# VH-VL binders against Imidazole glycerol phosphate synthase subunit HisH (hisH): the designs that were tried, part 27

Target 1, 225 residues: Imidazole glycerol phosphate synthase subunit HisH (hisH), of Colwellia psychrerythraea (q47xb5)
Amino acid sequence: MTSAKNVIVDTGCANLSSVKFAVERLGFEVTITDDITIIQQAEKVIFPGVGSAKHAMKNIKAKNLEAALQGLTQPVLGFCLGMQLMTESSTEGKKSSTEGNNDDNTSHIVPCLNLIPTNVEPLKAQGNRLPHMGWNTLTQVSNHPIFKGISEGDYFYFVHSFAAPISEYTIASCEYGSTFSAAIAKDNFIGCQFHPERSSALGSKIIQNFLELDSTELNQELVNL
Below, E stands for the ipSAE of ESMFold2; O stands for the ipSAE of OpenDDE; V2 stands for 0.75 times the mean of E and O plus 0.25 times the DockQ between their complexes.

## First folded at step 12 (VH-VL; framework fv_ofatumumab)

Design ch13d (from B19 with heavy chain T28D; at its last look DockQ between E and O 0.39; V2 from the best seeds 0.00; counts 0 for: pae E 2.8 > 2)
Fold by ESMFold2, look of step 12:
Structure ch13d (fold): chain C 225 residues (1-225), chain A 122 residues (1-122), chain B 107 residues (1-107)
Amino acid sequence: as target 1 above (225 residues)
Amino acid sequence: EVQLVESGGGLVQPGRSLRLSCAASGFDFDDYAMHWVRQAPGKGLEWVSTISDNSGYIGYADSVKGRFTISRDNAKKSLYLQMNSLRAEDTALYYCAKGPYDWVFESYFDYWGQGTTVTVSS
Amino acid sequence: EIVLTQSPATLSLSPGERATLSCRASQSVYSYLAWYQQKPGQAPRLLIYDASNRATGIPARFSGSGSGTDFTLTISSLEPEDFAVYYCQQYDNWPYTFGQGTRLEIK
């Protein structure tokens, strides 16, 4: 049986190649795969994603990956949509408004992997344009191991119109009209709303910190809730 | 069978407007990003514009920004390009193209229409 | 803007020969490179995506390789229908750009 230490889950999304290259630039080997056995046997799992939760969940189910992902016990890091898929649901069809309207057009709830008990909602941009696209700073940054060498005010690249609200699972925050979760975590599942693979040296630091986790670091008490 | 059929091209004078349409069939149109690509006579290919599945993300080539507007109607399975303030340099065969994802970044074009000709001349 | 430079501009070969077409990017595009074939009076046809993956229905004689800035399209044994213009396209960043084309013509 073929095994790989580090795995990128092949969800069929657009950003797989840039994620792979970002890992390889750090000197780590990584395998892109949708083989459940290889994913389950890996020491580290990267869960990428871009686009809509609806299409991504359809692909995950078509590849028979849903149960395998839900059963992972090793560290998992989600990028952008990958973070959103770790939540209970995403509210596609709700409008992200600069005016804060109660106008729920035809709302659609997309069930996600239900790994972290929070939900993804339209970003309340409050006068700012959507999508939130470009470089922005992290605010409240927790002591989570992936943030080693990362500080409040550091810049990361964002491209999104939906976000998770602040919750007990928030490990970093960002401001764009309203405050939202730049990163969330529960147990072995960690997700970033920003794109580490496109965030230059600091994005590479996030990936490096993740790949260098040892068995004891995720047992530490988190203070960012 | 994926099919993309463009229409609305023609001969116009500089400064005038045209609206291109693309009728899509054979796939779930509202699950995919759509694009416009053009080819001037005897020349290579030039990306013009892109729009995501729900119109949440839109991009334009610098040469058309402020003059062209991409849009889509998912109920009608149709893609549009409103072209204002046309210039001679806009003369080309305009292709409707489908991306492989609902995402407008990191996109190639897996299916193309036959194109519709736009000629801008005095 | 990422500039793609294709070489040679024209390649004259006979059926049965091997064709090698090059595309060089002005900066890294990772593996975000596609190859298209275009015959006179026709729309482009996707051949290769993500540098090395054959699109649906593309014969095995077409292969792509490379990453970063240097990419190659290879046609292992030319068929009469393969004589056409070939374009590379990068999709790492907007604006999406195409190479100027390589004309593969019958000798």
Scores: ipSAE 0.433, ipTM 0.773, lowest interface PAE 2.8, mean pLDDT 89
Fold by OpenDDE, look of step 12:
Structure ch13d (fold): chain C 225 residues (1-225), chain A 122 residues (1-122), chain B 107 residues (1-107)
Amino acid sequence: as target 1 above (225 residues)
Amino acid sequence: EVQLVESGGGLVQPGRSLRLSCAASGFDFDDYAMHWVRQAPGKGLEWVSTISDNSGYIGYADSVKGRFTISRDNAKKSLYLQMNSLRAEDTALYYCAKGPYDWVFESYFDYWGQGTTVTVSS
Amino acid sequence: EIVLTQSPATLSLSPGERATLSCRASQSVYSYLAWYQQKPGQAPRLLIYDASNRATGIPARFSGSGSGTDFTLTISSLEPEDFAVYYCQQYDNWPYTFGQGTRLEIK
C-alpha cells in the first residue's frame, strides 16, 4: 500500500472535490480515501463534512472508520460538520410536520467521535435567521498555530445551524446572536466551524498553516480564548 | 426503490390558487431536504423551492417568493407546494425532487418524480 | 444569481463517438456542480454530482471534470440511449440555477 502525506477522509458526506482543490491550489498533494491504513499512515488528515451528523456518523460506521479516526495521533483538521463530529455529541432538530395539525418538533442527540470533550447544540441566533450563512468575522483568535497570520475581525464563510459553545477548547470565536466557537482544538485534533475551502485567501492560509504544521507545535499549554 | 409521485396539477385562471402534493416512498423521508423544480413547456429547468428540517432552511425563487409556500408532513411522507396568485408564467411541469442530505447546501437533486402539470390561462 | 452557460446548444454525433459538453459559470461555484440527463417525456436523471462523481447506477462512460467556473461532461463512447438533453446545475449559492441545456442528437 502506498502512503500519502496528506489525506482527505472520504466519509461520503462532503464535497471532497472542493476540499481537494483548495489543497492542491496551494501546491500540496493530497489523497482522498476511506482506506483506514492510508489514513493512519498520513502525516496530515483533513476531515471535512456537510449535512447531518446522523448521516455522517452512519457512513463513518459503515466504512468502519470510527475507531481509526479516534485513534489518530497525527494532526487532524475538521471542516464544518467535520468539526462537529469531533465533539462528544450533536443535538439535531427534526420537524415531523410543517403542514396540517401535526405539531411535533423533536430533537435528538447524535453521538459523535468524542475527540474533543464538548457538545454541539442548536445555535442561539436570537432572532437572526437560521442557518447562519455567509461571511462573518472572528471576534477572538488565540495564538494557536493554525491561526498564524489570522486576526480578530477577519472574515470567514459560515454555513451552520448548530454550534459548539465557548469552552476551554475554543481557539476562535464568532458572533451570531450569541457567541459560539468558530474553532476548537484538543491535542492533535483541530476543528473549524467555518469553511476554509470557501474562505478566500484567509481560508487558504488556515489550510496552509495546518499542512505546514509541525507536530511539536501542538502544545497543550497554548493559550486558549 | 426511491419513488416520488406528484399530484394536484391542473388548469386554473390567473390569480387562482393550487396545491401540489408529492408522495414519497422507498427512503427515510424526514432525513432529506426536499425540493420543487419546474419546467415550462419546451424550456429548461428552474428551481422553485427547498425545505430542510435539520438546517431549518426554507427557500424560494424570487419569481415565486410571497406567493408560494413549501411544506412537508413527515408522518405522511409528503411534500406540498401551496401556490397562490398564480400567473401565466407559472405554467410548467412541476417536479418533486429529493436531496442527498438534510442540509441547506450541496443539495443537488438525486431523485425526481414524474411531475405534475400546472397550466395557468385565462 | 449565478448564470450557467452550456455549450454547444446542439451537438450532433454518432453512436460510438466521444461527446464533450461544456458548462461555464458566471462566478466560481467551486465543485458544487451537477449534471443531469433528460430524455423526451421523462424526468431529469442525475449523472454527476460534485463536478466529478458519478451517481449510483451511472455507466462508466460518463465522466465529469472541472472546478471553479469551467466544467465538462464527457461521454467516452456514445450509446443510442445517450441521445438526450443535458443540464448542468450549481448548488453553491441560492438560488440554485441550471444551464440552458445541451441537446445531444444523433447525426
Scores: ipSAE 0.638, ipTM 0.869, lowest interface PAE 1.4, mean pLDDT 92
ESMFold2 (binder alone), look of step 12: mean pLDDT 93; pTM 0.947

Design ch24y (from B19 with heavy chain N54Y; at its last look DockQ between E and O 0.35; V2 from the best seeds 0.00; counts 0 for: pae E 3.6 > 2)
Fold by OpenDDE, look of step 12:
Structure ch24y (fold): chain C 225 residues (1-225), chain A 122 residues (1-122), chain B 107 residues (1-107)
Amino acid sequence: as target 1 above (225 residues)
Amino acid sequence: EVQLVESGGGLVQPGRSLRLSCAASGFTFDDYAMHWVRQAPGKGLEWVSTISDYSGYIGYADSVKGRFTISRDNAKKSLYLQMNSLRAEDTALYYCAKGPYDWVFESYFDYWGQGTTVTVSS
Amino acid sequence: EIVLTQSPATLSLSPGERATLSCRASQSVYSYLAWYQQKPGQAPRLLIYDASNRATGIPARFSGSGSGTDFTLTISSLEPEDFAVYYCQQYDNWPYTFGQGTRLEIK
């Protein structure tokens, strides 16, 4: 089997082309794959995702990727749902039953990969329209290596109705009715709630920082928010 | 096999109301965003409305906003479009369409029904 | 709204020939672009999603390329059943919009 330096994980729940293009325009080579061996042998792993955690986890399990992802020791960067899937669990939105007599407006908790000990919950928008869509600023930014050249007040592109709360794993925050984690990290796992591939030059800088990241830097004690 | 079957179309006068239905089968209905797309006679395609349970998003084209209401009954695996204050320009074949995920963005239409015809004429 | 402009309006070719259809967006839609085929009296059928991915059951002769504002649908060798109207659609921003269509007709 062929080895790849950089890999984008194909979970079946992501626009892989957009992510690939974002990486390639920076001059890096990248392989899209759901092959466990190739993923395990990669130097860097990008873990994108869109849609519901339920569907994504179902696909991950169907592809037998769950244990492989949990066992990765190289740097991994999750995008949007990818970040959320790194947590212990994600709450799904209430189902709409606007026409029927059966009210199935229930929330479902979906177990995720449990790589970062936090949970994804409905975003407390405090009257703001959901989902949170568009450009918003980071309110706090840690000294994590992926944020090299990134500052508080910088804009990134968001699209989500759920979020990880502020925790010891938060390495950047954002405000939308309430404060939530714009990014989280633990060990070799890093997640961004925003979409770097859609966040212009600064998003590209995040991707570049990650792809150029020395894995030894992740073992150092970082100052959290 | 994914199947979408539209119904409820017909001939109505301007200002009247009509309710379209779409019966879905062959997939887990409540796991996907659903859409209405219409096509005027001899014209192209126009997005009308989207509903997503996971994201909580409901969207309308400006041309129908305030007049149309999209809804769904997951238990019945049905999608609806309540159309009020109908106009001549609403005349079209209305398609029910399935999205690939239950999410706001990246909702292309991977499956389509055969459509139901709505004609608004005095 | 994002305007998608397809070209040419009509493309006349023979079976076995290569077809190239263009879709241009008024602003970047990244790779959030789909292609549909519609035959007379039928509903549209998804051909390509995310700019370059073939939908399930779509023959290998269909391919999509492009990113940002310029996209291309290519049919490497036309079959008789490929003569139809083709639409591009962006799903980057609301409202979702379609191109005006390209009619692929038999020469």
Scores: ipSAE 0.550, ipTM 0.843, lowest interface PAE 1.8, mean pLDDT 92
Fold by ESMFold2, look of step 12:
Structure ch24y (fold): chain C 225 residues (1-225), chain A 122 residues (1-122), chain B 107 residues (1-107)
Amino acid sequence: as target 1 above (225 residues)
Amino acid sequence: EVQLVESGGGLVQPGRSLRLSCAASGFTFDDYAMHWVRQAPGKGLEWVSTISDYSGYIGYADSVKGRFTISRDNAKKSLYLQMNSLRAEDTALYYCAKGPYDWVFESYFDYWGQGTTVTVSS
Amino acid sequence: EIVLTQSPATLSLSPGERATLSCRASQSVYSYLAWYQQKPGQAPRLLIYDASNRATGIPARFSGSGSGTDFTLTISSLEPEDFAVYYCQQYDNWPYTFGQGTRLEIK
């Protein structure tokens, strides 16, 4: 078979298995694949990721997935690094001592998929330790359909040192020294900084809300934060 | 081809320190998490420590926490293990290992060095 | 911590026979399980990752199966070079842990 309703994009990242099990636990079938045709024909696309944007974008390009992902029109949900790859660029804490660019500060910026017009920057932890690792609350939650049954003060699992700032694309916020986007969305592209696959019952609710979206729900005008 | 070459092992007295090194070649060192795994004589494998590509994430086994420090120098393509307050139970062959990702969680070890022997005895 | 129990401790077989090695985890590790081969005086070699994926360069006679808590390494027809110690490793969470090993020896 060349068709699957739900797809997890195989970007070569570490957490594919836990994402697959999280979906299957809810009673949905899902296929991990890097086949462009299967991804494009799916009804729902999950875009996971952990690690660095540099390595992930290199893998995406090596698999010839960049244009295919940019052209998706069905709902897409990104987890952690997957959300960050939906932005225009990511600034990593990479040392400037990388060979061939000692004086060039632009080499630490990784171009991403450019699906949501915001950027990822180092999290301003304000005396808190990095990485931001553990359970933390959402401080504002929009009426976006993935947040059905989710409220301010609900706990989700985070592990990251970079974040997107608050913007018109923010659909949920979190505080860890400073306020950052816990989730962002534009059109069919939705991203969460937290890990739904590790966030227990509320994380499962996010995944279920996403998998149960119909196309008309994303055509509605969204209330910004 | 991926190569990992450990060095710095030897015979040391309990309570003393030793610094292990691992020289890496054949891959882009700063794209991957690196690990130390040890094997006591005639025994199985024990994970010791893990470090991410830019040292933002570090983990230790409980048996070494507070005594051992993992570090890396991406410019020198080298991994290190500073071992302080050594004990007889630290006697083992110490392997340098590469993870398949730049991520220290959900990591197996796709390439291993040949190991360097540490013996802690009076 | 997650304990991995391998069985049998020693498996005595002849070349050409089928070997079946088991690894049981004390809690679910999903599919985050790898298998390694170690010959005397050598470093471990990765055989299988994510429970069932063969590592690069590993012969087709090696296969892995299972998920959750129960995992199996199968060698369909033993060759002389396959007699070694085999370890399973979980990587669901820290500390990463290994099974105690199964020694596959010539009968």
Scores: ipSAE 0.312, ipTM 0.720, lowest interface PAE 3.6, mean pLDDT 88
ESMFold2 (binder alone), look of step 12: mean pLDDT 94; pTM 0.955

Design cl12e (from B19 with light chain S28E; at its last look DockQ between E and O 0.35; V2 from the best seeds 0.00; counts 0 for: pae E 2.4 > 2)
Fold by ESMFold2, look of step 12:
Structure cl12e (fold): chain C 225 residues (1-225), chain A 122 residues (1-122), chain B 107 residues (1-107)
Amino acid sequence: as target 1 above (225 residues)
Amino acid sequence: EVQLVESGGGLVQPGRSLRLSCAASGFTFDDYAMHWVRQAPGKGLEWVSTISDNSGYIGYADSVKGRFTISRDNAKKSLYLQMNSLRAEDTALYYCAKGPYDWVFESYFDYWGQGTTVTVSS
Amino acid sequence: EIVLTQSPATLSLSPGERATLSCRASQEVYSYLAWYQQKPGQAPRLLIYDASNRATGIPARFSGSGSGTDFTLTISSLEPEDFAVYYCQQYDNWPYTFGQGTRLEIK
């Protein structure tokens, strides 16, 4: 029986080690766990993810984490797939290749955690190659607290073929053939399409800003939008 | 009871093509990334290529880019490697390997086939 | 490209002895390091993943340690079936790379 100030939710994804090291390099203690009680007691929750939305949502449901994650009131920061899982749904899912366990359609709509009222759709790359993979700039950056010391034109690392469109929940944008949400937020839930853990010093600044957030300050800021 | 069975190797002249196949069983094939790894005679291991569960992410070693094409057929539970413009340096035992995730990054290889031999000789 | 340097190249030991194999990465790979065993005429077998976790079915005499750039595989008491070649592999970034191997031979 222990409590932890900072938690990384163990969704069974591949990138947990680099996320943990990124937090620890900043001098913060962090625990990787899927224990509901430890997650709910944490002051800050990091929600990482890579891979299939369908597989990640099945794991979340199998671990009985869905309601617990939806009920979190402390700050939560999602990385890449973690951001996408905060939306209402994603077209990212298993490619249909076997009759009987999938539709014959090569696309799939996956219900997600429904924390931020937007959706994840195929990135409109407009002739650019998918996946969008590599370093790219933020084209618009809001005054959201996680962007303290972050400016338009700053580089972050992206690897994705799906994105959230620009909406009232967009707090940073990026262009890759078309403009998409580089980050979204609603209330205590914040998500980045890029990978802070692989974005060098500026990625570390995002993580630092998040870990230093005051929950009441964040709620006041978002309500006033 | 994971099994990976490679086939399609053989003796071929430089500049020609071969297509390798890997038949998978004992796991849900379409939930995992798959990989090709090769081992030249008397040498160590070299990663060749990787493909995600839905083929949305694909990677190649520099030595094979533009010449080799990885693909998969999830309905047939099969992984493929189309090898064009073969060179003597491609001579190796080619292994089919399973990753532990549906993701092609941060991937080790938890299960391996026994390999199929490709010999490129004039 | 991340280069993995294994040492020693060859290790000659007797059954019952302790083996210590080293793998050093040319840059930070966190804990994204695996160890494989390969016997003559066989495919590699995963022993250790994420630097220190034993794969399913791997005997407790195998253990891994380290993080960052320096990693160690230890076999606490060698058994006859342990004489093989051992490879480390990093999976922090593409291209995935392997060390050149340590051959553990019977003395």
Scores: ipSAE 0.526, ipTM 0.808, lowest interface PAE 2.4, mean pLDDT 89
Fold by OpenDDE, look of step 12:
Structure cl12e (fold): chain C 225 residues (1-225), chain A 122 residues (1-122), chain B 107 residues (1-107)
Amino acid sequence: as target 1 above (225 residues)
Amino acid sequence: EVQLVESGGGLVQPGRSLRLSCAASGFTFDDYAMHWVRQAPGKGLEWVSTISDNSGYIGYADSVKGRFTISRDNAKKSLYLQMNSLRAEDTALYYCAKGPYDWVFESYFDYWGQGTTVTVSS
Amino acid sequence: EIVLTQSPATLSLSPGERATLSCRASQEVYSYLAWYQQKPGQAPRLLIYDASNRATGIPARFSGSGSGTDFTLTISSLEPEDFAVYYCQQYDNWPYTFGQGTRLEIK
């Protein structure tokens, strides 16, 4: 099998075409695959996702990708749900039925990949409408290499009802009723809650920064928020 | 096999109410966003409403907002559409449709019912 | 709302021929576009999702391409059962919207 420089992981829970297009329009080549060997041999790995953590993890396990993803040593960038899946767990909720006498309002914790030791929880919107959808600004931005050319106050596109809280792994923050992690990082794993592929020029800059990232830079001590 | 079976359609006068139901089978109902899409006679398709439990999203087309209410009973694997203050322009075949995920975005319609007909006429 | 314009309105072809259907969005929808087939008296059936992915059970002769604002559904070699109405649909932004449809009829 031929090696690919850049890979988008096919979990079955993402619009992979949109991500691929975002990468290619920047002039980079990228391969979409669920092949473990190709993923492992890639220089850069993009890990996108949409939908529920439950379904995504189910697909990841069905594709036997779990251990492979956990063992990756090259830079990995998670998008939205992809970021959330990098955490220890994600708390998901089901709304109660509005018809009938049954109340199925339940919440459950979905174990994720545990690459970044934080947890995803329901976003504390403080009366704001959920999900958080649309353009919002980063309130704090670290000096992480992924944010080269990105500043506080810059707009990115968000779509989520769950979020990682502020932690030592936060490298950017955002406000929506409460402060949450717009991005997190640990070692070679980086996650963005926003959708870089939908965030115009600045989103493209994030993708470019990642694809041009020197792996040695991730081994350096970075100043967190 | 995924199956969606709509019911509750009929002939009603303007201003009246009607409640549509969709019985789902062949998949884990509570793991997916559900939708209503309608088609007026001889016309194209129009999105009506969406409900997603995980994301918390409930949406309506502007044409039905304030009049229609989407709901679901996961225990009964059923989707509902309460239609109030019906208008002649609401006349259509109403489809129940399944999304590929339980999420607000990227919800195309991977499976459709056969529809139930709603006719609003004086 | 995002307006999807399909062309042509009607396409007349014979079995075995190649069909090319277009869908243009009034604004960028990235790859959040689906194609449906609807036969007379039947519910729509999903053909393509995310602009270029065939749905389960869809024959290989169906293919989708495009991104941004311009999308194409291609049927490489028409079968008798392919004559129907085809709709595109965007799911980039609410409200979700459909094209007006292309009727593929037998010549």
Scores: ipSAE 0.577, ipTM 0.853, lowest interface PAE 1.6, mean pLDDT 92
ESMFold2 (binder alone), look of step 12: mean pLDDT 94; pTM 0.956

